# VH-VL binders against q9umr5: the designs that were tried, part 303

Target 1, 268 residues: q9umr5
Amino acid sequence: SYKPVIVVHGLFDSSYSFRHLLEYINETHPGTVVTVLDLFDGRESLRPLWEQVQGFREAVVPIMAKAPQGVHLICYSQGGLVCRALLSVMDDHNVDSFISLSSPQMGQYGDTDYLKWLFPTSMRSNLYRICYSPWGQEFSICNYWHDPHHDDLYLNASSFLALINGERDHPNATVWRKNFLRVGHLVLIGGPDDGVITPWQSSFFGFYDANETVLEMEEQLVYLRDSFGLKTLLARGAIVRCPMAGISHTAWHSNRTLYETCIEPWLS
Below, E stands for the ipSAE of ESMFold2; O stands for the ipSAE of OpenDDE; V2 stands for 0.75 times the mean of E and O plus 0.25 times the DockQ between their complexes.

## First folded at step 16 (VH-VL)

Design kc5 (framework fv_nofazinlimab; at its last look DockQ between E and O 0.83; V2 from the best seeds 0.78)
Fold by OpenDDE, look of step 16:
Structure kc5 (fold): chain C 268 residues (1-268), chain A 122 residues (1-122), chain B 112 residues (1-112)
Amino acid sequence: as target 1 above (268 residues)
Amino acid sequence: QVQLVQSGAEVKKPGSSVKVSCKASGGTFSTYAISWVRQAPGQGLEYLGYIIPIFGTANYNEKFKGRVTITADKSTSTAYMELSSLRSEDTAVYYCARVDFDEYGSYGMDVWGQGTMVTVSS
Amino acid sequence: DVVMTQSPLSLPVTLGQPASISCRSSQSLVYRDGNTYLNWFQQRPGQSPRRLIYKVSDRDSGVPDRFSGSGSGTDFTLKISRVEAEDVGVYYCMQGYHWPYTFGQGTKLEIK
């Protein structure tokens, strides 16, 4: 039988967004038990990410316990960060494939059309004022806001991304790294036409330097220092990068070609 | 100069709801947070919650167990606080206050509304 | 929740004399950015609260220099070098670091 699949949604999403993905899985892997976690939907997805991690942990623990052979995670957008943190804090997870579906794994610094209703175009450069305060860190968006022009504030004020990345020292860094390395495969999915994740390379752990030049994963300090295990995962062939063009952010979970090329191979 | 102007006094029955408005003028509404604080007669200050209008959602004090709803309309630069299932203990002056996020990290309630008296009585 | 404890709760002062109010927090208010999120508010009779001091010692515009804030970590002090009649009211400390944000009990300053 196929391993169970757990799906974690993104910002302002619900389980309904994954109806096509469920259809694809059912057609290609009949009998697969797929659970789309219906937690922190809609505006509740703006709750602090650590709160979300705790909630999702409570939901996945029973599923993992019933699947001794392991499970697969499909985590979309903001959900990809939640899942990465989940795998970092769980010392007994049994995740075979962690599929990060267009997630801002290295953070967000953008004001694309998708986010313009939240942020006026001129707000990107000033959002650090809100996000790196105690007030702002109560919201998920700020938990992975990564301002390349205010790196000191990011490193000090970020209560989530800087920690799971191991960019700021903390007592659990070694344990979290060990836990995360339990994953069988890390499948990174994203693309240049996403229109939301900024830069889109963030889905592949790429990100801006101080001049807003995009650096690849292998150029990032988190990789070079192996702070949470990226270098180790890559060395053992556990990282899969699946870029795809022509897909908008809201279509990653509803594209058949994307599913067959980037998701289906890892659901065995 | 930023000003906050609140709606007028309210008299409500127990079990009903009240919605207080707070209109901001003289500044950029999207760069602030709006906090709500109340003060019972002769008592101290109690924090209810705050909203960051650009995010469209609020953070609440759990003490109120979901009775408080804070919203904001960016088009009118107005924040709202609704308190449901009113009790006599909810009788208080309710204040809105601006939270500033300047480049120096002040992060305080530097501008206050004039307050709205809400009386809950049978 | 973080408890803010003020002392004294009642402060009778002679005009022209100095006044001092203490505020203690149950947890450190030093944030990771290096700022300490402690504010002082003044509430005159029949008026809305007014912020006097933010980040322990910074004065808001229009606040007389006779007001000063000091302290660190969990212990803070508001001082008035020369009390004036207009200073009558209740003073509150507030922490803006740990949600939910909390106020002290208030210190009522009166003229003897």
Scores: ipSAE 0.895, ipTM 0.943, lowest interface PAE 0.6, mean pLDDT 94
Fold by ESMFold2, look of step 16:
Structure kc5 (fold): chain C 268 residues (1-268), chain A 122 residues (1-122), chain B 112 residues (1-112)
Amino acid sequence: as target 1 above (268 residues)
Amino acid sequence: QVQLVQSGAEVKKPGSSVKVSCKASGGTFSTYAISWVRQAPGQGLEYLGYIIPIFGTANYNEKFKGRVTITADKSTSTAYMELSSLRSEDTAVYYCARVDFDEYGSYGMDVWGQGTMVTVSS
Amino acid sequence: DVVMTQSPLSLPVTLGQPASISCRSSQSLVYRDGNTYLNWFQQRPGQSPRRLIYKVSDRDSGVPDRFSGSGSGTDFTLKISRVEAEDVGVYYCMQGYHWPYTFGQGTKLEIK
């Protein structure tokens, strides 16, 4: 039988958004138990990411307990950050494939068309003033906001991303790295036509330098220092990169070619 | 110059709800935080919650869990606080106050509304 | 919740003399950016609160030089070097770091 699949949604999202993905899995892997976690839906997805991690942790424990051979995670957009934190904080997780579906793994620095509902006025150059305050860090978007022009504020103010990336010292960094390294495969999915994740290479652990030039994963300090295990995973052959052009942010979980190419092979 | 103008005093029965408005003039409403603070007669200040209007979701003091709702309407530059299941101990002056983020590190309630007296009696 | 404790709760002062109000927090208020988010407010009789001091010691515009703030970590002080008649009211400290943000009980300053 196939390992159970756990799906974690993104910002302003709900379990309904994954109906097509569920259909694809049922067709190619009949009998697979798929759970789309129904937590922090809609505007509740703006709750602090550590609150969301706690809630999702409580939901995944019984699923993992029933599957001693392991589970897979498919984690979309903001959900990919929740899942990476889960892999770090859970001493006893049994995740084989962590499938990161267009997630801002190195952060977000963009107010694009998808976010116009949230940001009707362009604000990316000023959002650091809100986000790098105690008041702003109580909201999920600010937990992974990464302004390359205010990196000192990011490093000092981030309550989430700077910690799970090992960019700021904390007492759990060594344990979190050990836990994350127990994952079987890290499958990174994204593409240049996403339109929301900015830079889109954040889905592959790339990000802007101070001149807004994208540095690839292997050029990032967190990779070079192996702060949470990326260099170790790559050397072990555990990182799979699956870029695909022509897919907008809301279409990643409803594109059959994307599923067949990037997701299906990892659902053992 | 930013000014906050609140709706008028209200007299309510126990078990009912009240909704207080806070209209901002001047500045950019969507980039403020709007805080709600109350003061019972002869007592100190108690923080209820705040909203950052661009996020459209408030952060609540858990003490008021399930009874307080804080919202904002960006088109009218108005924040609202609704308190449900009113009790006599909810009798207080309710203030809104702005938190401006334009100067990093000076976060506080630098502009206050005039206050709205809410009286809960049978 | 972080508990903010003010002392004294009632402070009679002679006009023209100094006044001092203490505020203690149950936890450190130093934020990760190195700033300490401790504020002082004045509420004159029948009025809304007014911010006097932010970041422990930074005076708001229009606040007289006779008001000063000091302190570190968990212990803070508001001083008035020379009390004037218009200073009558209640003074509150507030922490703006640990959610939910909290106020001290208030210190009633009165002329006597």
Scores: ipSAE 0.621, ipTM 0.824, lowest interface PAE 1.6, mean pLDDT 90
ESMFold2 (binder alone), look of step 16: mean pLDDT 92; pTM 0.938

Design kc6 (framework fv_nofazinlimab; at its last look DockQ between E and O 0.85; V2 from the best seeds 0.79)
Fold by OpenDDE, look of step 16:
Structure kc6 (fold): chain C 268 residues (1-268), chain A 122 residues (1-122), chain B 112 residues (1-112)
Amino acid sequence: as target 1 above (268 residues)
Amino acid sequence: QVQLVQSGAEVKKPGSSVKVSCKASGGTFSYYAISWVRQAPGQGLEYLGYIIPIFGTANYNEKFKGRVTITADKSTSTAYMELSSLRSEDTAVYYCARVDFDEYGSYGMDVWGQGTMVTVSS
Amino acid sequence: DVVMTQSPLSLPVTLGQPASISCRSSQSLVWRDGNTYLNWFQQRPGQSPRRLIYKVSDRDSGVPDRFSGSGSGTDFTLKISRVEAEDVGVYYCMQGYRWPYTFGQGTKLEIK
């Protein structure tokens, strides 16, 4: 039988968004038990990411316990960060494939049409004022805001991304790395036409330098220092990069071609 | 100069709800949070919650067990605080205050409304 | 929650004399960025609170220089070098370090 699949949604999202994905999985992998976690939906997705991690952990533990052969995670957008953190804090997870579906894994620094809709009066260049304060860090979007022009503020103020990346020292860094490395495969999915994740390369652990030049994963300090295990995963062939053009952010979970090319191969 | 102007005094019965408004003038909600604090007669200050209008969501003090709802209308630069299931203990002056996220990192309530007296009595 | 404890709760002062209010937090208010988020507010009778000091020692615009804040970690002090009649009211310390943000009990300053 196929391993169970657990799905984690993104910002302002719900389980309903994954109806097509469920259909695809049922058609190609009949009998697969798919659980779309209905937690922190809508505005509740703005709760602090660590709070979300705890909630999702409570939900996945029973599922993992019933699946001794392992499970697959499909985590969309903000959900990809939640899942990465989840795998970092769980010393007994049994995740075979972690599929990061258009997730800002290296953070967000964008002022796209999508963000303008959410923040019509805000400018990305000034959001650091809010996000790198105690007040702002109570909101999920600030937990992975990564301003390349205010790196010191990011490193000091970020209560989530800087920690799971191992960019700021903390007593659990070694253990989290060990836990995360338990994953069988890390499947990174994203593309240039996403329109929300900024830069889109963030889905592949690429990000801006101080001049807003996008550097690849292998050029990032987190990789070079192997702070949470990316270098190790790559070395053992556990990282899969699946870029795809022509897909908007809200369509990653509803595109059949994307599913067949980037998701289905890892649901065995 | 930014000013906060609150709605007028309210008299409510136990079990009812009250909604207080706080309108900001002389500025925008772009880089502000609006906090709500109350003060019972002769007592100290108690923090209820705050909203960052551009995010459209609020953070609440769990002490109120979900009775408080804070919202904001960016188009009118107005924040609202609704308190439901009112009790006599909720009798207090309710204040809104601005948190300015300036480039210097002040992060304090530097501007306050005039307060709104809410009386809960049978 | 972080508990803020002020002392004294009542402070009678002679005009022209100095005043000092203490505020103690149950834990350090030093945030990750190295700043200490401790504020002082003044509330005159029948008025809204007014922020006097932020980040321990920074004065808001319009606040007389006779007001000064000091301290570090968990111990903070508000000082008034020469008390004036207009200084009558209740003074509150507040932490903005961890949600929920909390106030001290307040110190009522009166003229003898």
Scores: ipSAE 0.898, ipTM 0.945, lowest interface PAE 0.6, mean pLDDT 94
Fold by ESMFold2, look of step 16:
Structure kc6 (fold): chain C 268 residues (1-268), chain A 122 residues (1-122), chain B 112 residues (1-112)
Amino acid sequence: as target 1 above (268 residues)
Amino acid sequence: QVQLVQSGAEVKKPGSSVKVSCKASGGTFSYYAISWVRQAPGQGLEYLGYIIPIFGTANYNEKFKGRVTITADKSTSTAYMELSSLRSEDTAVYYCARVDFDEYGSYGMDVWGQGTMVTVSS
Amino acid sequence: DVVMTQSPLSLPVTLGQPASISCRSSQSLVWRDGNTYLNWFQQRPGQSPRRLIYKVSDRDSGVPDRFSGSGSGTDFTLKISRVEAEDVGVYYCMQGYRWPYTFGQGTKLEIK
């Protein structure tokens, strides 16, 4: 009856983190086949994002093939970038709802207290030196690091985010846009109390300008040029924005009110 | 000025493991990578892998699949390389080297340890 | 893997004369940022390697002016304008363009 749901986890994460989300889906949509992909767990989530995209693609193909009526994606944190890349590279995806759960869709620029063991000191102004190098681009965090004060380096060095955003010319841009636009709905979830995604508006395709003032999605060049289809999707009424305050980064998949408000309506 | 000091020479039996340390002094350990390179007697240089200590994970040469483990301890500014299932052809000098991420984009192995001789006696 | 091929493998040189070492990569070393990540290292007998040149032609600090690097794309050259006794050793090129990073097989520079 219900379309299968595929769940993709984030950085330093594993499938166990979604136990409460699975409970909520089972209660509200009994019989729904939910698959939490058990790939690139823990420190393996630091492997290059294109490697992760390839691995997740291999895992989702048989699930999509068994569900000709479509599937839903729920993609958390870094996992939302993996899923957006999947939607671009798969000519034959059948995703209805892409639910982006506090994902850094326009990138990350910030040290946060939550990640102190990863960023033990304030490093955001200097991390571009590591990330915009061949050595750094071999790690997932650097694949979506977006330093607004070094935009030229970002545009030239990014192996992932600048490509899937259409911010750097590449031969697949037209095909990737076409593929992404086949999604039924793009559901954007996040909030000001996340504490990790910086700026938190990155979950809604907002991001800093050079003065660290947040420009919203509609003010971004990638939206204005419609480089991968955001303007087209918004004009279609296919973008759903569901912000919620009071939720920390690790709690998005374990909050009942968030599920009922932002996720449940899209699990047809 | 950054220095890398490695642990002393080791003699090992085939099938055992060796763990070489590389202690950094000077500079900021979190702001560079530590590479591991080896050189068999009379042979050239071969790259094993590198770690960026701030990320806590390493990138490995597939040639050594499953035999090399590279780690770092930020609190002691020390990187480690462990090579398991040793063979006689693993007899080599093992070097650690720093990759600095400076503003000039040099991105090279600009500082090298003194090397650690590992001898695998059959 | 990117294959780095050096020639010659052995280079006898008279003191005070120039020396030239060639390095060829199996593919272009121009990274997406426009930089070419080709490095040269010197290893004197019994010593650790020392970086001489990075990014094709940029001399490391403390490296004498007699060392110079040149080239583009896939073909690179290290030159020593006047060989000194302390230049004896093995010279390696290395690509830092694509993991795994790889070295040439080395060029042994000898006097006379």
Scores: ipSAE 0.646, ipTM 0.832, lowest interface PAE 1.7, mean pLDDT 90
ESMFold2 (binder alone), look of step 16: mean pLDDT 91; pTM 0.934

Design wd1 (framework fv_dargistotug; at its last look DockQ between E and O 0.93; V2 from the best seeds 0.00; counts 0 for: pae E 2.4 > 2)
Fold by OpenDDE, look of step 16:
Structure wd1 (fold): chain C 268 residues (1-268), chain A 122 residues (1-122), chain B 106 residues (1-106)
Amino acid sequence: as target 1 above (268 residues)
Amino acid sequence: QVQLVQSGSELKKPGASVKVSCKASGYTFTDYAMHWVRQAPGQGLEWMGWINTDTGNPTYAQGFTGRFVFSLDTSVSTAYLQISSLKAEDTAVYYCARNFKLEYPFYTFDYWGQGTLVTVSS
Amino acid sequence: DIQLTQSPSFLSASVGDRVTITCRASQGIRKYLAWYQQKPGKAPKLLIYDASTLQSGVPSRFSGSGSGTEFTLTISSLQPEDFATYYCQQLNSYPTFGGGTKVEIK
């Protein structure tokens, strides 16, 4: 029998978005129990990510308990960050494959339509004024806003991304790393034609330096310091990178070729 | 079982220094941060700061900078609090406490040392 | 800093009584509040965290409620071993404690 699959959606998303993914899984892995968690849908996905983490934790714990052989996580967009945090705070999770589907794992610094409608009066270069305030941190998007030009503000004000990255010291940094390292495989999926995740390399833990030059995962301090276990995971062959071109952000979960190439191999 | 055992009571004169120890057992010492909490006689609890037991990096609360130093000896699973230039106002019971709750926010304490009374008097 | 005000400071009760202690925060702290019990000459003991979650091993007669700025610790039926001082603690920022509530025998 196949291990259960748990799906976590992204920003302004819902379980309906994953109807094609469910079809693909049922076709290729018949009998798989797939649970798309219908929590924090739509506008509720703007709630603080830690609140979301707690909610999703409550939902996944009973699923994991019934699956002693382990489970797979498919986490889309913002959901990928939620899942990473979830795995960091769970000292007893049994996740075999953590599939990060076009997630801004190293944060977001993009001037996309996604942000423009939420912050119509704010430019990307000025969003730090809002996001790195206590008020701003009440919104999920700000929880992973990563302004490369205001690193000090990011490090001190980010109540989510900087913490799960271990970029700012905190009382649970060590145990979070240990918990995250319980994952069997970390599957990173994304691509240059995403159009939302900015930079798209963020899905692979790449990100801008102070000059907005994109550096790869291995050049990031979080990797070099192994602050939450990326270096360790890579060393033991637990990180899979699956880039794919020609896929827009809202199509990652509905593309058959992507599924067969990047997702399906890790569901068995 | 988890235990935190602190050093014994201290009597010091003003201007002297004291070093309180907190030995942990029953768990992996470096996995959980250690906090220090002070309680003056007949008063409430005051959080002093915490130390990363893995990296040794200390964080001090406001009012506890300068004369207060957190340190570790991981080889014996022990955390230390050193107070220099002691003042009468430093007279208090000092507690070490283990960090609890894995989720954000962090500062809940599940296990405590028995406390160390430091008396500063001329 | 977030200030926590406990009320009452002192409470006299008898065994079997229902006891209620209040903790008010100077600003909203969601449910990021813990309760501790301290007996004379002993270290504090964690009773409740996240406003209402009972710590493992703590008797069910203890309960916590509240959110935002007002929180309550309730002992449904006071037992002899419950005479102690109780402290609330906020976790929304660097931790601060309330002034304590001493529960004494009537």
Scores: ipSAE 0.885, ipTM 0.932, lowest interface PAE 0.5, mean pLDDT 95
Fold by ESMFold2, look of step 16:
Structure wd1 (fold): chain C 268 residues (1-268), chain A 122 residues (1-122), chain B 106 residues (1-106)
Amino acid sequence: as target 1 above (268 residues)
Amino acid sequence: QVQLVQSGSELKKPGASVKVSCKASGYTFTDYAMHWVRQAPGQGLEWMGWINTDTGNPTYAQGFTGRFVFSLDTSVSTAYLQISSLKAEDTAVYYCARNFKLEYPFYTFDYWGQGTLVTVSS
Amino acid sequence: DIQLTQSPSFLSASVGDRVTITCRASQGIRKYLAWYQQKPGKAPKLLIYDASTLQSGVPSRFSGSGSGTEFTLTISSLQPEDFATYYCQQLNSYPTFGGGTKVEIK
C-alpha cells in the first residue's frame, strides 16, 4: 500500500528529533514502514559529507532492495544535501519522492550558533579563509559553505557542493545528473522565518548574487545550464515548491499543518 | 560485456606524431570519463589524465600538458590520444581505462584497453 | 602530489604461501587506495578499492587492509594464476601509482 519512508537528519541532530513526524505518518498512513537513519548523530554530523553519504548509502541499499515499488526520502536541513548526493551516486536508487525539508540546497552564507561554536573568531564575511582550505573541507558545514563574494574560491575548493551542483567538472558529472533525474518528485520545503538557512531561499535552490540580492532557482546558472537536472525536472512537472511562513528551523518536522500540506501528499 | 579495444602498435621516428584510438562498447560511452595511463618498458604505471566524454574537455596530469592531446569521436564511442614531437622517452604501452567509482573521490579504473605499444627509435 | 612507496619490489614464493605486499603514502589518504594485478603483456586488473573492498569476481584469498599512510595487500594462499606484478594506486587526489611488486614462482 504505502511506500517505505526513509528519514535523514541534519546537523547536530539525531533520530529522536523526528518523533512527531513519525506520529503524523502513522496517523495518516497507517502501516507505512518508516526508518529514521541513526547515523552521524550529534557531533558526528560534522564529519565530511562524503563520509556521511557513504554511510547513509550503505544503510538505504537494503531498504530500497526490499521495496522494488520505490521508497520516499524525507531529508532535513544538512540531510537534504546528503540525500541529493545519494540520488546522484546511486545508479540503482528507486526514490519516488525526495522531500527536502528546509535544506541549504544552494549553500549557506549565514552566521549560526553552530558556526560560532565551531569557529568562534569567525563571521560569515571571513569564514571563506577557513572553509576554502583543504582542512576546512573536512567539516560538513564547510562542504556547503557558499560565499557569494568569493565564488572563484568556492568553485575551486568545494569538495561537495560545487560537485553535486555540477559547477566544477569531474569524471562522473554526466552519470550523476542521469541518476538524479530518475527521482519521481523533488519536493522543496522551507520558509522566510526559518532563522538558520541563509538565505532561506537556498531551500528552493535560490541564492545570493554578488550584491546579496537573492536570485530564485530559475535565475541560477546551475538551473539555466541544467548542470545537474533542475531545468529538466521542472519541465517534467517533477518539482513541487511548498513554502510556509511562521516555522523556525527546528520546527519543520513537528508542525502538523506543514506535514499535511507539504509532506503527506507525496507519501504515496 | 564492457570492452575497450585499442589500435595496434606503432613504430615511429623522433619528431613524428602518433594517434592511439580506444573504442568502447557495452556501456553508454558519454556516461563515464576515459583515462589514459602509460607504462614504459619494465616500468610502473603513470596516469596521464582524463577526458570528459560528454563535453570533450580534457584534464592533463602534470608533465602531460604540451605534446599530449586527448580527443573523442562520440559517434563511434572512441577516445583518442595524440602525441606530437615524439621523443625516445615516449616509448611505452599506452592504456585507456574507464572511470569506475561513482562516489567522490573517484579515480578507480575497472576496465582497461589491451594497451598500444608506441616505440620511438632512430 | 602524493607519492606511493611499494615494498618489496620483488618477491619469490611458492604455491600455498601467504604473501603480503605493502604500500606507503607520503601523506594521509584515509581509505582511498586501490590494488591492481598485472600479468605480463596484459592490462592491469582492479582487485581492491577503498583499501579493503574486493572488486566483483575477485577470489576471497585476496584481501586489503590499512588506512592513513600504511596499506597491505594479502594473498592468503598463493595460486599459480597469482604470479604477477601488483600495483597500489591512491584515489585521494589525482591518481598516482606505486612502483609495483613482482611476485614470482619459487
Scores: ipSAE 0.534, ipTM 0.794, lowest interface PAE 2.4, mean pLDDT 91
ESMFold2 (binder alone), look of step 16: mean pLDDT 92; pTM 0.929

